VH-VL binders against Pseudouridylate synthase PUS7L (pus7l). Designs and how they scored, part 15

Target 1, 228 residues: Pseudouridylate synthase PUS7L (pus7l), of Danio rerio (Zebrafish) (Brachydanio rerio) (q1l8i0r370to597)
Amino acid sequence: GFVNYYGPQRFGSGSCVQADQVGLALLKENMEASVKLFFTPEDDDDLQNKAKRHFLHTGNAKESLVLMPAYKARERLMLRALHRYGSGQEGCTRGWLSLPHSMRVFYLHSYCSRVWNQAAKYRLQKLGFKPVQGDLVWAEPVKGLKDATEELSAPQIHVVTSDEEKNEVFSLDQVILPMPGNSVKYPENLLGQWYQDRLAQDGLESCRFRVTPLKLNVPGCYRPLLAK
Short names: E, the ipSAE of ESMFold2; O, the ipSAE of OpenDDE; V2, 0.75 times the mean of E and O plus 0.25 times the DockQ between their complexes.

## First folded at step 11 (VH-VL; framework fv_socazolimab)

Design m2 (from m1 with light chain L98Y; at its last look DockQ between E and O 0.28; V2 from the best seeds 0.00; counts 0 for: pae E 5.7 > 2)
Fold by OpenDDE, look of step 11:
Structure m2 (fold): chain C 228 residues (1-228), chain A 120 residues (1-120), chain B 109 residues (1-109)
Amino acid sequence: as target 1 above (228 residues)
Amino acid sequence: EVQLVESGAEVKKPGSSVKVSCKASGGTFSDYAISWVRQAPGQGLEWMGYIIPIFGTAYYAQKFQGRVTITADESTSTAYMELSSLRSEDTAVYYCARGDYWTDYYFDYWGQGTTVTVSS
Amino acid sequence: QSALTQPASVSGSLGQSVTISCTGTSSDVGGYDYVSWYQQHPGKAPNLMIYDVSNRPGVSNRFSGSKSGNTASLTISGLQAEDEADYYCSSYTSSDTYVFGGGTKLTVL
């Protein structure tokens, strides 16, 4: 199978805004940095990029707003807020709050998905092409428990044991990796350590994946390592 | 070409649940949000909720909160809408619709619709 | 969430222009430029006609959109027989939801 990478999301593809970097800044609650990243210009010399450059150069939200094309709705919302509330930490917070919640959370997801992609790469490079001890898989529904209220219990995660590794009980296509969040389990092997180290590298060792001022919460999720 | 294909018509009793599926083809399923919109006979469009499959994040209309569950399977490019505690008023054509969750706050592709009839 | 307000029906003669209004609040139509318009023929799924207030996704230039305050408008110029349909406006909301208008039946005389 193919590695089930998160695709280049439209908001993270190309020379455009490094959405993952914005997400990281938000997770760190560095609102000013996040806004600057939000206005990262492309190499093109169109009006929107001129407006972005002007904002980054001058910090003048009002003037930048005048330059920003009408079809750039998000940018205009941000600039309006910055003009109204200032470009400091509070103003930038207000700026983000002026955008829809869905837009805000996607930056966080962008960062988390980037980490997942890197994790997948690391998993295959370091731990090989077979399930190993400590890998995560979906727990098989225990057939026998009659009374389990059919409440669609969140699929349980199983950690591959040494015996299961030896006996090749699972296949690689059953291996799942967590997207970072506050409600996920990490592998209990080198990959788990990698996640910890990777987040620490970004200053997120103690991150709860909540940005309270922006009402954002990232519980995380699991994704199969391989796509069918 | 992007296509959304919905599951077949359903006839349900009051109090039961219905689950409608929407399979997407011809595009990148993970890059878009799937909304569910229903239309009662002779009535207008009513938005129910949407999901972003790639992250499993869902938003619901307040009217349906607690009664509707929207899920998605990326491996099959299929979105699901489950509506519980069905009432006669839930009789409608249910549409899935695709939208970009980042830049496009509109629905550019629609399913053919699934007729759900709730009758005693 | 209350539906956006549209006239129940509008009519126009062939070749004429008609305008359909869509009135919301500052939490939807007035709050964002995320207004879209859909055309629906009987027994068919809706078709996107206008997005982001005034953009056309490859549809006829006879269709145009605008917004002022809490009211968005769809204008159809040079009415043709095939334009007879129901038209719905939609808007993103401050609650991260979508809302539709009540729909407008357009009759071409």
Scores: ipSAE 0.226, ipTM 0.720, lowest interface PAE 3.4, mean pLDDT 90
Fold by ESMFold2, look of step 11:
Structure m2 (fold): chain C 228 residues (1-228), chain A 120 residues (1-120), chain B 109 residues (1-109)
Amino acid sequence: as target 1 above (228 residues)
Amino acid sequence: EVQLVESGAEVKKPGSSVKVSCKASGGTFSDYAISWVRQAPGQGLEWMGYIIPIFGTAYYAQKFQGRVTITADESTSTAYMELSSLRSEDTAVYYCARGDYWTDYYFDYWGQGTTVTVSS
Amino acid sequence: QSALTQPASVSGSLGQSVTISCTGTSSDVGGYDYVSWYQQHPGKAPNLMIYDVSNRPGVSNRFSGSKSGNTASLTISGLQAEDEADYYCSSYTSSDTYVFGGGTKLTVL
């Protein structure tokens, strides 16, 4: 297998898109910074990038909306809200709320995916290419009696023990790493401390992974270290 | 190859519940939004709700609020739809469907459908 | 009533063109460019033909989509016998939900 990095589709289109940095600003509830990052232009001279540069240089949402091509639906929704409510914290918040929920989620996921990629790289560099104590794997479902209404496949996280490392019970393709969030378990080894330190670098040491003004909750998830 | 395989047909009494499964293959399961769409005999398509597995939070059509629960299990790449307090008008084929990514607003892959019959 | 309005049926001769309309409101078709079209043959699941108003997901270029105001349109040119099916539009809505049209039965003469 090879490392299951999140690819470019998670970070937006174009070479200058800063989707993960938009997500970070949203997690900090800095709505003004998030909108400024959202409008980061490419170095192309097409109409949409001209409109983005105009907004960043002038702050004039009305003029920028006039310049923004009709097919740029997200950008037009944002500019319409900024024109109506201003470009301060409240106007930017209303701008994000005018976008579909999954698009707001996309930016938060982009940040968390970047951290996941860095965690995967760190884990391989520091903990090697075999499962070790403290790694996470999916737990086996409880094997028991069943009837038509019983559900036994709900996943739980199992922490690899020292005996399981010694006995090579698991293979590296079973190791999963968390995407940061408020409802995930972190590894019980050096990688777990790395996650804590990495989030602290961005000022997220007490982050609840909620952006209540945008109706967003980020529980996190688990992703296999190696691709199938 | 992307494929959505649904559970088998069900016959239910009014007032009971049904839980339909949808096992996905191909791609990364948590990258998608999984929707449930039903079609009563001789009728059109009706969207019921969706889930984005990485967030675990489901969204429901207002008509089904309080009766439908949509969940997902990443470890088995399976989504579930449970509809409670069944009525005869819930007799329909139930499809699961998805787009390519959770930021897509269309359904390019569909299960073959699960027939649920509600009769006394 | 939030359902999208489609004609109950349309017909066209082999080799000709037909257009199916899908009318919503400013809260769905008019407010978003997230309109899709689906083809459904008897006994089969729906199949995506058009997404985001006009994009084709690897289907024949005989299928094209457009939108004006609150009305989206699917145009099928060069009609073939296999095009005989039911066609549904759908749209994302401002309530973060989806809505389907009532469906249009296409008959190829």
Scores: ipSAE 0.072, ipTM 0.596, lowest interface PAE 5.7, mean pLDDT 86
ESMFold2 (binder alone), look of step 11: mean pLDDT 92; pTM 0.940

Design m3 (from m1 with heavy chain A33T; at its last look DockQ between E and O 0.48; V2 from the best seeds 0.00; counts 0 for: pae E 2.9 > 2)
Fold by ESMFold2, look of step 11:
Structure m3 (fold): chain C 228 residues (1-228), chain A 120 residues (1-120), chain B 109 residues (1-109)
Amino acid sequence: as target 1 above (228 residues)
Amino acid sequence: EVQLVESGAEVKKPGSSVKVSCKASGGTFSDYTISWVRQAPGQGLEWMGYIIPIFGTAYYAQKFQGRVTITADESTSTAYMELSSLRSEDTAVYYCARGDYWTDYYFDYWGQGTTVTVSS
Amino acid sequence: QSALTQPASVSGSLGQSVTISCTGTSSDVGGYDYVSWYQQHPGKAPNLMIYDVSNRPGVSNRFSGSKSGNTASLTISGLQAEDEADYYCSSYTSSDTLVFGGGTKLTVL
């Protein structure tokens, strides 16, 4: 197996500002910063980047909208909202709401995917190539569930014990890592502390992983460390 | 080489339910949304809702709220649409559909369609 | 979330141009640039012709899309026999939903 990194599609194509930086600003509910990052141009002179530079230099959404190429539907709708409602927190919020829901949540996912990639790298560097105590794996489903509300065959998260590490009960291809969110369990080892420190570094130590003004909720998920 | 393959045709009685599957191949299942669109005989297209598999979150048209459940199983790369309390007007071809990465509003990949017939 | 309004039918002769309209509201067609057009032949799944108002996904340049206010338009130039089909527009809405038009049957004379 290969390390199961999230690929470049999750981060967009830009070299100056990647989608995860926009996602971070949104998680902090700094709508004005998120829109500024959304409009950060690349270092070339095509029409969309000229329009973005005009907006960042002048703050004039109407003029920037006139310059923005027709095929840039997201950028144009954002600029239209900024012109109509202003460029403050409310106008930027309405600008984001003009984008389809899946495209709004993309930026939050991009940030969380970046953290996952960094976690995978750290885990291999610090904890090696075998499961260790505190790693997460899928547990066996509970057989014979007796009431209608309990899941049948549903997997649960199991934390690798010291005995299971010593006895090599699991293999590395069974190790899963969380993508950050409000409903995931973190590893109970150095990697778990790394997640906490990494989120705190960005000011997200008490983050709910919700952006209520944009109707966004990020529960998180689990991804195998190794691709099959 | 994206493909969406749906389950076979079904004949149902009024008041029952139907569950249509949509197996995706040719990409990372969790990177895309899966939408459901139906078409009654001789009628137009009607959007029912969609799911974001990586988050497990589904969104429904108001008309179907309370009767439709859309789910996904990442381990099998399969989405499901279940419609309950069936009526004769639910007789239709049910399509699953997908757009580009993180796109839930246009569809360039469609399943072959599943015919559901509701009759006494 | 009301459906988008399309004419029930339109016709044109081989080589002519036809335009199909799709009228919504400021909460869908007018408020977003997320209008798509689909061609559907009998017994087949819809085929995407236009997305984001005017973008072609690798289809003939005889198909073009535009929008003014609350009305989107599909123009088919140089009509051919195989263009005879049903055409549907769709739009994103302010309720984070998608709506389709009622469809337009194109007859090539």
Scores: ipSAE 0.345, ipTM 0.650, lowest interface PAE 2.9, mean pLDDT 86
Fold by OpenDDE, look of step 11:
Structure m3 (fold): chain C 228 residues (1-228), chain A 120 residues (1-120), chain B 109 residues (1-109)
Amino acid sequence: as target 1 above (228 residues)
Amino acid sequence: EVQLVESGAEVKKPGSSVKVSCKASGGTFSDYTISWVRQAPGQGLEWMGYIIPIFGTAYYAQKFQGRVTITADESTSTAYMELSSLRSEDTAVYYCARGDYWTDYYFDYWGQGTTVTVSS
Amino acid sequence: QSALTQPASVSGSLGQSVTISCTGTSSDVGGYDYVSWYQQHPGKAPNLMIYDVSNRPGVSNRFSGSKSGNTASLTISGLQAEDEADYYCSSYTSSDTLVFGGGTKLTVL
């Protein structure tokens, strides 16, 4: 099978905006940095990019707003907020709050999905093409419990044991990887350590994947390593 | 063409729970959000919450927080809305609607609606 | 959260123009350009007519949207019989909630 990577759409496809970097800045609650990244210009010399460049060079939200095309509604909302509240931490926070919740959380997910993609690569490179001890798989529904009120219990995660590895109980198609969040389990092998190290590298070793000022929460999720 | 097909009508007793499904076809289920909107008889539309299927993360209106659960199964391109502790006031047509993850809260495709009747 | 305020009903003759208003507060319509309009025929799901105050997703150019202050407006020009329906406005709020108007019944005379 193919590795089940998150696609470019998760990173702001069609835009040169480094969505994952914006997400990282937000997770660090560096609002000023996040706003600057939000206004990262493309190489094109159109009006929107001129406006973005102007903002980055001058910090003048008012002037940048005048330059920003009318169809760039979100950028204009951001600039209006910055003009009103300033371009400091508070102003930038207000800027983000002027955008829909889905857009705000998108950036966080963008970062987290980037980490997942990297994790998938690492998993295959370092741990091979078979399930190994410590890998995560979906727990098989215990057939016998008749009365279990099918309460949509969150699918249970099973950690592959040494015996299961030896006996090849699972296939690679059954291996799942967590997208980082505050409510996920990590593999209990080299990959788990990799997640920790990777997040630490970005200064997120203690991250709870919540951005309270922006009312954002990322619990994480699990995704199959391989696509069907 | 994108289509959202919802499950059939439900009749429930007060205090019970209802789970409505919404199956999407003709598009990329994972690239969009699914919202649930209900409409009581003769009343307006009320937004309940939304889910980002690809991440399995749901967000709810405050009014329904703790009582509604929205889930999604990417493998079947199906979203679910479960409402517990049903009351007579929950009698409504429940719609699933597709939203753009990247843009504003507007819905370009809607399910046909599921009538939920709560009666003693 | 309180619904946006719409007139309960409006009427117009064939070929005429009608305007439906949607009034909110600075925390919704007044503060954002996230205004959408939906058309709903009896027993049917809503159809998106306008998004972002004035954008049309492939709908007739007879439908147009605008906003001034805390009031968004849907204008339907050249009224046709099929335009008879309920119309709902919606807006994003500062509470990260989507709110709808109470709906306006349009009668075509």
Scores: ipSAE 0.652, ipTM 0.856, lowest interface PAE 1.0, mean pLDDT 91
ESMFold2 (binder alone), look of step 11: mean pLDDT 90; pTM 0.921

Design m4 (from m1 with heavy chain F55Y; at its last look DockQ between E and O 0.66; V2 from the best seeds 0.66)
Fold by OpenDDE, look of step 13:
Structure m4 (fold): chain C 228 residues (1-228), chain A 120 residues (1-120), chain B 109 residues (1-109)
Amino acid sequence: as target 1 above (228 residues)
Amino acid sequence: EVQLVESGAEVKKPGSSVKVSCKASGGTFSDYAISWVRQAPGQGLEWMGYIIPIYGTAYYAQKFQGRVTITADESTSTAYMELSSLRSEDTAVYYCARGDYWTDYYFDYWGQGTTVTVSS
Amino acid sequence: QSALTQPASVSGSLGQSVTISCTGTSSDVGGYDYVSWYQQHPGKAPNLMIYDVSNRPGVSNRFSGSKSGNTASLTISGLQAEDEADYYCSSYTSSDTLVFGGGTKLTVL
């Protein structure tokens, strides 16, 4: 099977903007940094990029707004907010709040998805192509409980044991990896340690994956390592 | 062609729960947001919330917070809306609608609607 | 959540133009360009007609959207019998909520 990577569209495909970096800045609640990243210009010399450059160079939201094309709705909303409320922490916060919720959370997801992709690569490189102790898999629904009210009970996560590894109880296509969030379990092997180290490297060792001022919450999720 | 097909009509008693399904076909389920919108008889449209299936993250209107649960199954391209503690005022047609991941504020495709009747 | 304000009904003759207004506050229609319009025929799901105030997603050019201040407008030119329907405006709000207008019944005379 193929590695089930998140696609480039999750990272701002077609834009020089590193959506994952914006997400990281937001997770750190560095609103000023996040806004600057949001206005990262591309190499093109079109009006939108001129406007972005002007903002980054001068910090003048009003002038930048005049330059920003009408079809750049998100950027214009952001600049309008910055003009009104300033370009400090509070102004930048309000800037983000001027965008729809899904647009805001996209950046957080972008960061988390990036980490997942890296985790997947690491998993295969370091732990091989068989399930190993500490890997996560979906717990098999206990066949016998007929009456289990269709309550979509959140699939239970099972941690692969040493015995299960030895007996090859699971296949690699059953291995799942967590996208970082506040409500996920991490593998209990080198991969789990990698997640911790990776987040720590980014200064997120104590991150709750909540950006309260922006009403953002990232619980995380599980994704199969391999695509069918 | 993108289609959203919802589950059949429901009749429920007050205090009970209802779960409506919305199956998507003809497009990429994971790249879009699925919203739920209801319409009481002879009334307007009311947005309830949305989910991003690929991440399983849902967001709800404040009015429904704590009473509505939106979920999605990527393997079946199906979204679900569960509404608990049903009241007579919850009698409505419930629509699932697809929005762009970047633009969850407008919907280009709609389900046919599911009629939920709450009666004693 | 307060619905956006629309006229309850409008009417027009075949071939004429009609305009439906949608009035909000500075925290919704007035503050954002996230205005959409939907057409709904009896017993059917809504159809997207306009998004982002004036963009058409492949619908007839007879439908156009505009905004001035806190009021968005849907204009239907060359009115046809099939245009008889309910029309709803929607807007994203600063409270992270999508709101709809009360709807306007369009009658074609």
Scores: ipSAE 0.702, ipTM 0.874, lowest interface PAE 0.8, mean pLDDT 91
Fold by ESMFold2, look of step 13:
Structure m4 (fold): chain C 228 residues (1-228), chain A 120 residues (1-120), chain B 109 residues (1-109)
Amino acid sequence: as target 1 above (228 residues)
Amino acid sequence: EVQLVESGAEVKKPGSSVKVSCKASGGTFSDYAISWVRQAPGQGLEWMGYIIPIYGTAYYAQKFQGRVTITADESTSTAYMELSSLRSEDTAVYYCARGDYWTDYYFDYWGQGTTVTVSS
Amino acid sequence: QSALTQPASVSGSLGQSVTISCTGTSSDVGGYDYVSWYQQHPGKAPNLMIYDVSNRPGVSNRFSGSKSGNTASLTISGLQAEDEADYYCSSYTSSDTLVFGGGTKLTVL
């Protein structure tokens, strides 16, 4: 194996560069900043980027909508909402709600994926290339105790113990790291403290990983440190 | 090149559950919403919900909330739909479908459909 | 969730044009530009013809889409025998769901 980084498409594969920064603004519920970042133009002279520059320079959603190509349905609906409801907090919130749920979730996932990548780098640099106490691995389901019907077997998280580290019970390819969210367990070692400090650096020390005005919730998930 | 292949037809009794699989091939999997749509005999299309495998959280139509579970397994490029407490009106063809990157509202690729028949 | 209204059937002669309507509300067709159209032949899966109101995913330019207010329209020009099928519209809704119309059977005379 090699490190299972989230790939570059998460961060700027479309017309929305710096997707993780949009996600950060949304997590802080700064809707105005999130829309400004959403409309960040690329250094290109095509029609959509001309429309984005016009909006950022003038604040005129109606004029920008006239310039925005017809096939850019998401950008056009955002501009329509801003024209109708203003470009303040309410108008920006309504603009986001005009985008499909999957696109709103994309930006939050992008931020959390960035943090995951940084966690993976830190973990290898600080904790080395073997499982250590406090690392997370998937727990084995208990066999032979099932009832007569198959029950849904939910995978559970096991925290590597000091004895398991000493006895080398696990290998590095079994180590998993959380993607930040409101329903994940963090490692019980220096990496866990790193997650706390890293989120605090962005002002997210008390973040619930919810953006209720946009119907967005980020439970988090787990991803193996090493790819196959 | 992208292809969605569903599991075979099922005959089920009322009160049981069915789990339909949808294996993706010929393209990437993790960043594409997999949606489930059913069609009762001689009837129209009915949206059930979706999942984006890399995100891991499913979203369901109100009608199916509490009876349907949609999941995905990135390692096998396979999505699943499980419908519980089956009734005769659940007899239908069940399709998996997907659209573009992180797109949950239109579908340019469809599975062949899985016929589920609920009868005694 | 809101349903989309389509006529149960429409008909047209070879070489002519036909228009199929899809009427919703301000909470779906009227409030979003996320309207799609699907063609379905008997025994087959649906085939995407139009998305985002008017965009063609590589299908014949005989198929065109439009929207006015709460009503979307699919126009099929130069009708051919193989156009005989069921047609469904769909729209994104304010509840973050997808809703389909009831379907329209197109008969080519």
Scores: ipSAE 0.624, ipTM 0.832, lowest interface PAE 1.5, mean pLDDT 88
ESMFold2, look of step 11: ipSAE 0.608; ipTM 0.819
ESMFold2 (binder alone), look of step 11: mean pLDDT 91; pTM 0.929
OpenDDE, look of step 11: ipSAE 0.686; ipTM 0.870
ESMFold2 (binder alone), look of step 13: mean pLDDT 91; pTM 0.930

